# Ledger of designs, part 2: VHH binders against NH(3)-dependent NAD(+) synthetase (nadE)

Target 1, 296 residues: NH(3)-dependent NAD(+) synthetase (nadE), of Coprothermobacter proteolyticus (b5y8q4)
Amino acid sequence: MNTAMEETQRIEQFLRKALVSERKHGYLIGVSGGLDSAVVLKLLVQAVGKENVLGLILPDRDTEKKSTTLARSLLEQEKVPYKVISMTPLLRHLGVYKDMPLFLLPTRGLKESIVRRFYNDYTKKLNKPVFFAQWEEPPTQLPYFYEGIAYYRIKHRVRMATLYYYAEKNDYLLVGCTNLSERLIGFYVKYGDDVCDVAPIAHLYKTEVRQLSEYLSVPEDIRNRPPSPDLIPGITDEYSLGINYETLDQILAGLEEGKTAEDLKQLFPADIVELVINQVKFTQKLEGKPYMLKRA

## First folded at step 12 (VHH; from n6 with S30D)

Design p1
Fold by ESMFold2, look of step 12:
Structure p1 (fold): chain B 296 residues (1-296), chain A 124 residues (1-124)
Amino acid sequence: as target 1 above (296 residues)
Amino acid sequence: DVQLVESGGGLVQPGGSLRLSCAASGFTFDEYAVGWFRQAPGKEREFIGAISYSGDSTYYAVSEKGRFTISRDNSKNTLYLQMNSLRPEDTAVYYCAAQEGWYDLEDSSEFRYWGQGTLVTVSS
């Protein structure tokens, strides 16, 4: 990555060029209260002006109040117009909340404890963190395993649909906040948070996004939060991965530089290196398109 | 049971001042932007101004800037409108309204909750 100043300027030029090329009036952004969307919001304001950005805060029943509070505070600080649109009514009508009866638990702390117990049980039975195991057939019946996957993924898809509705209603481009670390290991939901018109930090590792956040003066209370989509109580990115981003990004950067698995195992635990390498290869096989017959 | 209740309306002489209050209940007032609209007899409802959820930002209609001041007290769930240098043209029913966001503030359809209004009459 260039210096933060040079990289910021490069991204800002990219954002301005995209508006001209697509003949659009501005950008629509989902603001989660997390680091990546905060960085992208700052970049948008600098690139095209606050009057050409519209923020959406899209909480559901399980979203921590702090996420919405931080998102609202940042949008106010940046003087960006925004709407808060609860996804809860739509998710409820679809029946999503029936699959995970968390509404019966009286506190968020208890919700988090129960969810973590299921994740720990899955990790033990699948002998790897849940993120890496979700693509496998479980060797034994796991309660709520597929329901949990569907529960998590549908929320991203409802967010995506809502974001595009407002982007198109305003003749705006949808900006995405996925970073390189997430792209390389597939830490996104197909047809969810991976779809956008413009992806200004898709070339940056999570740790590099963190560096930009300091340069851009993203509030400390956002910068210090554990990364999380905040859709399931108690589950952060690193809890789901079983790996912190510093380690993940060092392995990913090593692979980019041409290091072998054996080279990386000299520096990191062998099981972690294998998990990451296998996941990168798996993600490379995902074309993001339906399987189709070729024209005869 | 969501309520916005305006008060403080009444008769005032031209050049006078009046302070309107809007008491909120039944929703999380400190998460909403709130604003004032008015409707004169035979006229369309018109935007006066709004204040963000925190009170840090205000936005006023160009026609009303300078004479009216919007403020809020989140500890009392109350929105205020201070009106100075009143003129007969200010005679109207004044409404408070709330939106969750900070968007398209002059468009009354973007406001989710509305008060019943309080009448202000400016006449000698």
Scores: ipSAE 0.516, ipTM 0.833, lowest interface PAE 2.2, mean pLDDT 88
Fold by ESMFold2, fold request of step 13:
Structure p1 (fold): chain B 296 residues (1-296), chain A 124 residues (1-124)
Amino acid sequence: as target 1 above (296 residues)
Amino acid sequence: DVQLVESGGGLVQPGGSLRLSCAASGFTFDEYAVGWFRQAPGKEREFIGAISYSGDSTYYAVSEKGRFTISRDNSKNTLYLQMNSLRPEDTAVYYCAAQEGWYDLEDSSEFRYWGQGTLVTVSS
């Protein structure tokens, strides 16, 4: 990555050019209260002006109140127009909340505790963190395993649908906030948060996004939050991955520099290195298109 | 149940002042932008102004700047409208309204919660 100043200038030019090339008047962004969307929001305001950005805050029943508070505060600070649209009625109508009977638990603390207990049991039985195992056939029946996968993935897809509705309603481009770390290991939901018109930080590791956040004066209470999609009580990015971003990004950067698995195992635990390398290879094989019969 | 209740309306002489209050209950007032609209007899509802959830930003209709001041007290869950230099043309039912966001503030359809209104009559 260039200096923060140079990289910011490069991204801003990219955002301006995309708007002209696509004949659009502005950008729509989902603001989560997390680091990546905060950085992208700052870049948008600098690139195209606050009057050409529309923010959406899309909470559901399980969204931590702090997430919406931080998102609202940032949008007010940046003077960007925004709407808060609860996804809870649509998710409830679809029956999503019945698939994970968390409604039987009276407090968020109990919900988090039970969810983590199931997650820990899955990790033990799958012998790896659930994120890496979710594409495998479990060796034994795991209660709520597929229901849990559907539970968090549908929330991303409902958010994606809502974001595109408002983007198209306003004739705006949808900006995505996925970073390079997430992209390389597939830490996104197919047809969910991976779908956008413009992806201004897709070339930056999570730790580089953090560096930009300091330059862009993203509020400290956002910068210091553990990364989380905030979709399931108790589950952050690093809890789901079983790896912190500092370690993940160093392994990914080492691979980019041409280091071998053997080189990396001298610096990091062998199990972690293999887990990351295998996941990167798996993600590279994903086609991104349906299987299609070719015309005869 | 969600409720917005306006008070402070009544008969006022031209050139006088009046302060309207809007008491909120049944929702998290501190998370909503709130504003004032009015509707004169036989006229369409018109936007007066709004104040952000924190009180840090205000936005007024161009025609109403200078005579009217919007404020809020989040500790009392109350929105205020200070009206000065009142004219007979200000005679209307005044409504408070709430929106979760800061978007298209002049569009009444973008406000989720509404009060029942308080009548202000400016007449000698």
Scores: ipSAE 0.524, ipTM 0.837, lowest interface PAE 2.5, mean pLDDT 90
Fold by OpenDDE, look of step 12:
Structure p1 (fold): chain B 296 residues (1-296), chain A 124 residues (1-124)
Amino acid sequence: as target 1 above (296 residues)
Amino acid sequence: DVQLVESGGGLVQPGGSLRLSCAASGFTFDEYAVGWFRQAPGKEREFIGAISYSGDSTYYAVSEKGRFTISRDNSKNTLYLQMNSLRPEDTAVYYCAAQEGWYDLEDSSEFRYWGQGTLVTVSS
């Protein structure tokens, strides 16, 4: 990676050029209160000015209040106009919450505990983190397994749809906040949070995004939070992955540098290395969907 | 139940001052931007100004800058409108409103919650 300064300038120029090329008036961004969206927001404001950025906070029933608070605070700090749109009514209408009746639990702590319990049970039975197994048929029927997947994915997709609605309504480009680490291992919801017009940090590992966040003076309370999609109570990114981003990025970078699996197994646990390598391969295949016939 | 209750309205002479209050309940007040609108008889509702959830930002209609000051006390769930140098044309029903975001503040439709209004009459 370039220096933080150089990379910032490069990304800003990229963002400005994209607007000109697409003949749009500004950017729409979903702000989650997480690091990635914070970095992207900072970059947008620097690149095109706060007057040409619109933020959306899209919470639902399961969104941690702190996330919304941090998002709001950041948007206000940057003097960026923003809307808060709850996804709960729409998701409720779809019956999403009935599939996973977490609402029956009286406290967030309990919700988190129960979700983690299920997650750990799944992990044990699958012999791998749920994230890495979500596209595999489970060996045995797991209670609420598919419901859980649907529950998680629909939220990203509803957010995506909402983001695009407001982007188009304002003649804005939708900016995405997916980073390289997530892209390489498929840690996103297809046709969800991966969908955007411009992805300004898609080329940066999560650890690089963290470095950039320091340079951009992202608030410390955002920087210090564990990465989380904030869609299911109690499930963080690293919890889902079973490894931290530092380790993940080192493995991914090693692969990029041409290191072999055996080389990497000298540096990292063998099971983790295999898991990541297989996931990267799997993700590459997924990008080829939908299945289509060729013309005869 | 969500409630916004305006108070402080009344009769005032031209050149006088008046302070309106809006008491909020039934929602998380300190997470909402709040603002003031007014509607004179036979006229459309017009935006006066708004203040962000933290109080760090304010926005006023161009026509009202300098005479009107908006403030809030989140500890009291109260919004204020200080009106100075009042004119007969300021005669209207004044409404407080709340928005969870900070967007298109001059558009009344962007505000979710509304008070019942308080009448301000400026007359000699």
Scores: ipSAE 0.883, ipTM 0.950, lowest interface PAE 0.4, mean pLDDT 94
Fold by OpenDDE, fold request of step 13:
Structure p1 (fold): chain B 296 residues (1-296), chain A 124 residues (1-124)
Amino acid sequence: as target 1 above (296 residues)
Amino acid sequence: DVQLVESGGGLVQPGGSLRLSCAASGFTFDEYAVGWFRQAPGKEREFIGAISYSGDSTYYAVSEKGRFTISRDNSKNTLYLQMNSLRPEDTAVYYCAAQEGWYDLEDSSEFRYWGQGTLVTVSS
């Protein structure tokens, strides 16, 4: 990666150029209270000015209050106009919460505990972290397995739809906050949070985004939070992945540099290396959807 | 139940001052931007000003010309409107309103919660 300063300038120019190319004057961004959205927001404001940015906070029932608070605080600090739109009514209408009846649990702590229990059980039975296993048929019937997958995916998809509505309403481009680490292993929801007009940090590993966040003076309370999609109580990114981003990014970078599996297995646990390599290959196929015929 | 209750309205002479209050209940006040609107007889409702959830930001309509000041006390769940140098044309029902974001503040439709209003009459 370039220096933080150089990369910042590069991204800012990229953002400005995109607006000119599309003949638009502003950006819409979903702000989650997480690191990636914070970095992107900072870059947008620097690139095009706060007056040309609109933020949306899209919480639902399972969103941590702290996340919303941090998002609001950040937007306020940057003097960016924003709306808060609850996704709960829509998700409720779709029956999403009935499929995973977490509402029967009286406290968030209990919800988190139960969810983690299920994840642990899945991990044991699948012999791999849940994220990597979700693309395969389980060897045994797992309670709420598919419901859980549908549960968090729909949340990203309804958010995506909402974001585009407001982007189009304002004649703005929608910016995405997916990073390279997520893209390479498919740690996003297809037709959800991957869908955008411009992806300013899609070329940066998560660890590089962290470095950039420091340079951009992202609030410490955001930088110090464990990465989380904030879609299911108790589940962090690294919990789902079973490895930290530092390890993941090193493996991914090694692959990018042309290191072999054998080379990487000298540096990292063999099972993890294999898992990541297989996932990258799978993700490449996934990106080829939808399946289509060519003209005869 | 969500409630916004305005108070402090009444009769005042031209050039006088008045301070309105809006007491909020039934929702998380410190997470909402709050603002003031007014509606004069036979006229449309107009935006006066708003203050952010933290109180760190304020926005005023150009027409207020610095005569009005908005403040809030989150510990008391209360919004204030200080009005100085009042004129007969300031006669209206004054409403407080709440918005969870900070967006298009001059558009009344962007505010979710509303008070019942308090009447301010400026007359000699």
Scores: ipSAE 0.892, ipTM 0.953, lowest interface PAE 0.4, mean pLDDT 95

Design p1
Fold by ESMFold2, fold request of step 13:
Structure p1 (fold): chain B 296 residues (1-296), chain A 124 residues (1-124)
Amino acid sequence: as target 1 above (296 residues)
Amino acid sequence: DVQLVESGGGLVQPGGSLRLSCAASGFTFDEYAVGWFRQAPGKEREFIGAISYSGDSTYYAVSEKGRFTISRDNSKNTLYLQMNSLRPEDTAVYYCAAQEGWYDLEDSSEFRYWGQGTLVTVSS
């Protein structure tokens, strides 16, 4: 990555060029209260001006109140117009909350404890963190495993649909907040948070996004939060991955530099290196299109 | 249940002042932008102004800037409208309204919660 100043200037030019190329007047962004969306929001305001940015905060029943509070505060600080649109009525109508009846648990702390217990049990029975195991046939039926997958993934898809509706209403481009670390290992939801018109930090590792956040003066209470999609109580990015971003990014950067698995195993646990390498290879083979027959 | 209740309306002489209050309950007041609209007899409802959830930002309709001041007290869940130098054309029913956001504030359809209104009559 260039210096923070140089990289910021490069991204700002990219954002301005995309508007001209697509004949659009502004950007629509989902603001979660997390680091990546805060960085992208700051970049948008600097690139195209606050009046050409519209923010959406899309909480649901399980969203931590702090996430919404931080998102609202950031949008107010940046003087960006925004709407808060609860996803709860749509998710309730779809029946999503019946699949994971967390409302039976009296506190968020208890909800988090029970969810983490299930994740820990899954990790033990699958011999790998849930994120990496989600595409495998489990050897034993695991309670709530597929319900949990559907539970969190549908939230991303409902958010994606809502984001595009408002982008099209305003004739704006939808900006995405996926970073390179997430992109390389597939840490996103297909047809969910991976869908956007412009992805200004998709070339930056998570740790590089953190560097930009300091340069852009993202508030410390956002910068100090553990990364989380905030869709299921108790589950952060690193809890789901079983790997912290510092380790993940060092392995990914080593692969970019041409280091071999053996080179990386001298620096990191062998099982972690293999897990990441295999996941990168798996993600590279994923298609963005349906299976199709060739025309005869 | 959600409730917005305006008070402080009444009869006032031209040139006088009046302070309207809007008491909120049944929702998290300090997460909403809140604002004032009015509707004069035979006229369309018109936007007066709004104040952000924190109180840090205000936005006023061009026609009313300078005479009216919007404020809020989040500890009391209350929105205020201070009206000075009142004129007969200010005679209207005054409504408070709430929006979760800070967007397209002059469009009344963007406000989710509404009060029932308080009548202000400016007449000698």
Scores: ipSAE 0.517, ipTM 0.832, lowest interface PAE 2.5, mean pLDDT 89
Fold by OpenDDE, fold request of step 13:
Structure p1 (fold): chain B 296 residues (1-296), chain A 124 residues (1-124)
Amino acid sequence: as target 1 above (296 residues)
Amino acid sequence: DVQLVESGGGLVQPGGSLRLSCAASGFTFDEYAVGWFRQAPGKEREFIGAISYSGDSTYYAVSEKGRFTISRDNSKNTLYLQMNSLRPEDTAVYYCAAQEGWYDLEDSSEFRYWGQGTLVTVSS
């Protein structure tokens, strides 16, 4: 594992080389107010200069206000030009909010409480965290189960489309903020937040990204926030996963080092180890899409 | 309803000073960058300057020549334009505008909200 300094230099060189190779002059980045986008933004500014970076904040109705605030603050601190584009009108037009009628609830707190209640119920009935269960048919019909999945996936996909529009409009490359932990277990939306031209932290575990964030002096108010996709009120990454990133990354790293399931079960709960291993295998299969025929 | 209302315009002699105000309502003022434009008779609207949502950053047109200062008071939802050493060529209708981001500030089309304007006449 490289030092934070060495890895920073490596990533910066990588970012510069990509621009030269593609004959582009700058990068477009979606800034969410989360840790991953903050780290990537700082790396971009260091690599290519603030004048060659454009940030987009893409909130919708369910976006936490604090996220937008932190994103704006960070962009201003880095002196990077940015636009704020609401995704709400487009999502409304598609009928997304009608399919998940959270708008009937008057407060965010109530929305969060109800969403968590559903998630807890799902977890109990599925006998595993919702994230790990979303790829299989539930044993029982669950209210709003598929609607919920469609609800958060469309948000990433609409954002992806918007990001590319502005990247192309400015003749920029689109940078992605997905990390290795997310990639290995499929904690991303396919054809959504995984789609980009350059992924500068895709090789780093979440815990390594945290270390890098300290080295890069990412603001503490960003670093101290629980990681969240900010797609559905009340749902954090660790809540949906049922484990923290420290545990997840240790398991994943162990697998990459050649440790067996039995070895890992000596260190971590057996049920968690099994869930992660199965999910990694599933994700590998998922990466094979789209299904295509070979030439005869 | 979103409103931006300019005030403080009037007649002033060359070399004089004037302070314009823009009162905002109907939107979250402290989340928007705000700026000033002006339009003289028979001329295109031109950018004067802008200030970020926090007030920590300002940007001025080159033609400003250091005579104009932009400030804001978020507690009062108000934008200000201090104009010094006024010249006859500064005669125009002055507009305040708001943008949620910080992007291409000299392009009027990047601003979402606009005031009705206030007339400033510089004449002896």
Scores: ipSAE 0.887, ipTM 0.951, lowest interface PAE 0.4, mean pLDDT 94

## First folded at step 14 (VHH)

Design r3
Fold by OpenDDE, look of step 14:
Structure r3 (fold): chain B 296 residues (1-296), chain A 125 residues (1-125)
Amino acid sequence: as target 1 above (296 residues)
Amino acid sequence: DVQLVESGGGLVQPGGSLRLSCAASGFTFDEYAVGWFRQAPGKEREFIGAISYSGDSTYYAVSEKGRFTISRDNSKNTLYLQMNSLRPEDTAVYYCAAQEGWYRDLEDSSEFRYWGQGTLVTVSS
């Protein structure tokens, strides 16, 4: 990565150019209270001005209040107009909450505890983090396994649909907040949070985004929070991955630099290196979906 | 249940002042932007002004800027409207309203989720 300053300037110019090229008047951004959306919001405001940015906060029943609070605070600080739209009524209507009846649990702490228990059980049975086992058939029946997957994916997709509705309503471009780390390993919901018109940080590792966040003076309350989509209680990114972003990014960067698996296994646990490499390969295959016949 | 209850309305002479209050309950008041609307007899409801959840931002209709002041006390879950230099044309039912965001079209009543029942202000000699 360039210096934080240089990269900031580069991204800002990119954002400005995109508006001109696409003949749009502004940007729509989903603000989650997380680091990535905060960085992107800061970049947007600097690039095109607060008057040309619209933020959406899209919480549901499972969203932490702190996330919404941080999102609102950030938007207020930047003087960016925003709307808060609860997804709960729509998700409820779809029956999503009945499929995974977390509502039967009286406290968030209990919800988090139970979810983590299930997740840990899955991890043990799969002998790897659930995320890295997504292309494998479980060796045994896992209770609520597919329901859980459907549960968090639908939320991302509902968010995506809502974001585009408002983007189109305002003749704005939808900005995405996916970073390079997430892209390379496929840590996103396809046709969910990966869908956007412009992805200003898609070329930056998570650790680089953190560096930019400091340079851009993103609030510490946001910077210090564990990264999470905040869609399932108790599950953070690093919890889901079983590794931190520092380790992940070092492995990914090593691969980019041409280091072999054997080289990386000298620096990192062999099992982790293998998981990451296999996941990257798997992710590359996803680009071929949906399955289609080629023209004869 | 969500409630917004306006108070402070009444009869006032032209040139007089009046302070309206709106007491909120049943929702997290300090997370909502709140604002004032009014509706005169035979007229459409019109936007007066709004204040952000933190109180750091205010927005007023052009016609009311400088004469009306909006404030809030989150510790009391209360919204205020200070009206000065009142005129007969200010006669209306005044409503408080709340929304979760700070959207561009603050003047659009449809953006507000919660509404009070209103308080009558009559400006007459």
Scores: ipSAE 0.789, ipTM 0.905, lowest interface PAE 0.6, mean pLDDT 93
Fold by ESMFold2, look of step 17:
Structure r3 (fold): chain B 296 residues (1-296), chain A 125 residues (1-125)
Amino acid sequence: as target 1 above (296 residues)
Amino acid sequence: DVQLVESGGGLVQPGGSLRLSCAASGFTFDEYAVGWFRQAPGKEREFIGAISYSGDSTYYAVSEKGRFTISRDNSKNTLYLQMNSLRPEDTAVYYCAAQEGWYRDLEDSSEFRYWGQGTLVTVSS
């Protein structure tokens, strides 16, 4: 990445150009109260003006209260029009909350503790962090394993559907907030948060997004939060991955520069290097298209 | 049966204070954003402000935060409106209302699903 100033200017030009190319007037953005969406919001306001941006805050029952507060505060500071739309009624009607009966636990702290106990048990039994294991057939029955995967993923898909509905109502482009670190290892939900019309930070590692956030004056209380999709109590990005973003990004950047696995194992634990490299290779094979017969 | 019941209205002198309550039943209160409206004689219903599901965020349309304060207690299914420094123009019937989400156009009363019957506040010398 060039200087933060140069990169900001490049992204702003990209955002302005996309509106012209797609014959659209503005952007719709989901604002989570997290770092990536805050950076993208700042870039949008600078690129196309606050009156051409519409924000959505999409909480559900499990959303941490601070996430909504921070998202709303940022949108108000930027003077961007926004709506807060609860996903809870849709998820309730689908029966999602009954499949994972967290409502039986009286406090958020207890929900977080129980969820983390399940994640730790899965990690031990699968001999790797849950994120990397989710595509494997478990050797033993793991209680709530597939229910938890479905619980997590449906929330992203409900958000995606809601985001596109409002984008289309306004004839706006949907902007995505996925960064390069997430793209390279597949840390997104197929047909969920990976779907957008324009992805202005998809070329930046998480640590580079963090640098940009400082230049763009994203509030410290957002910049200092642990990254989290905020969909399941207690589960942050780094908890799910078992790797912090500084380490992950250095491995990914090393691969981009042409370093071998052996080069990287001199700098980082061998098992972590292998997990990341194998995940990058696996993700490269994902196309997100159905299997189709070729026309004869 | 869904019910919102306001209480705490009455007569107060200018400069005085009054605290309104709204008791909710028949729905999952902590999944709803809730707010206050008022209607003065001969006028249209006016949005006062709203508070998020958890109570962490408030928005006040026509009042300064120093005069009116909205709060909620989800353990008691109750919404509150603290009104200070009252003026004769604050005389109105005050309504609590609930909807499933926060919206910037909360001033459109047709978007609220549940309503209370109102409580009269009279500010007079």
Scores: ipSAE 0.000, ipTM 0.107, lowest interface PAE 21.0, mean pLDDT 84

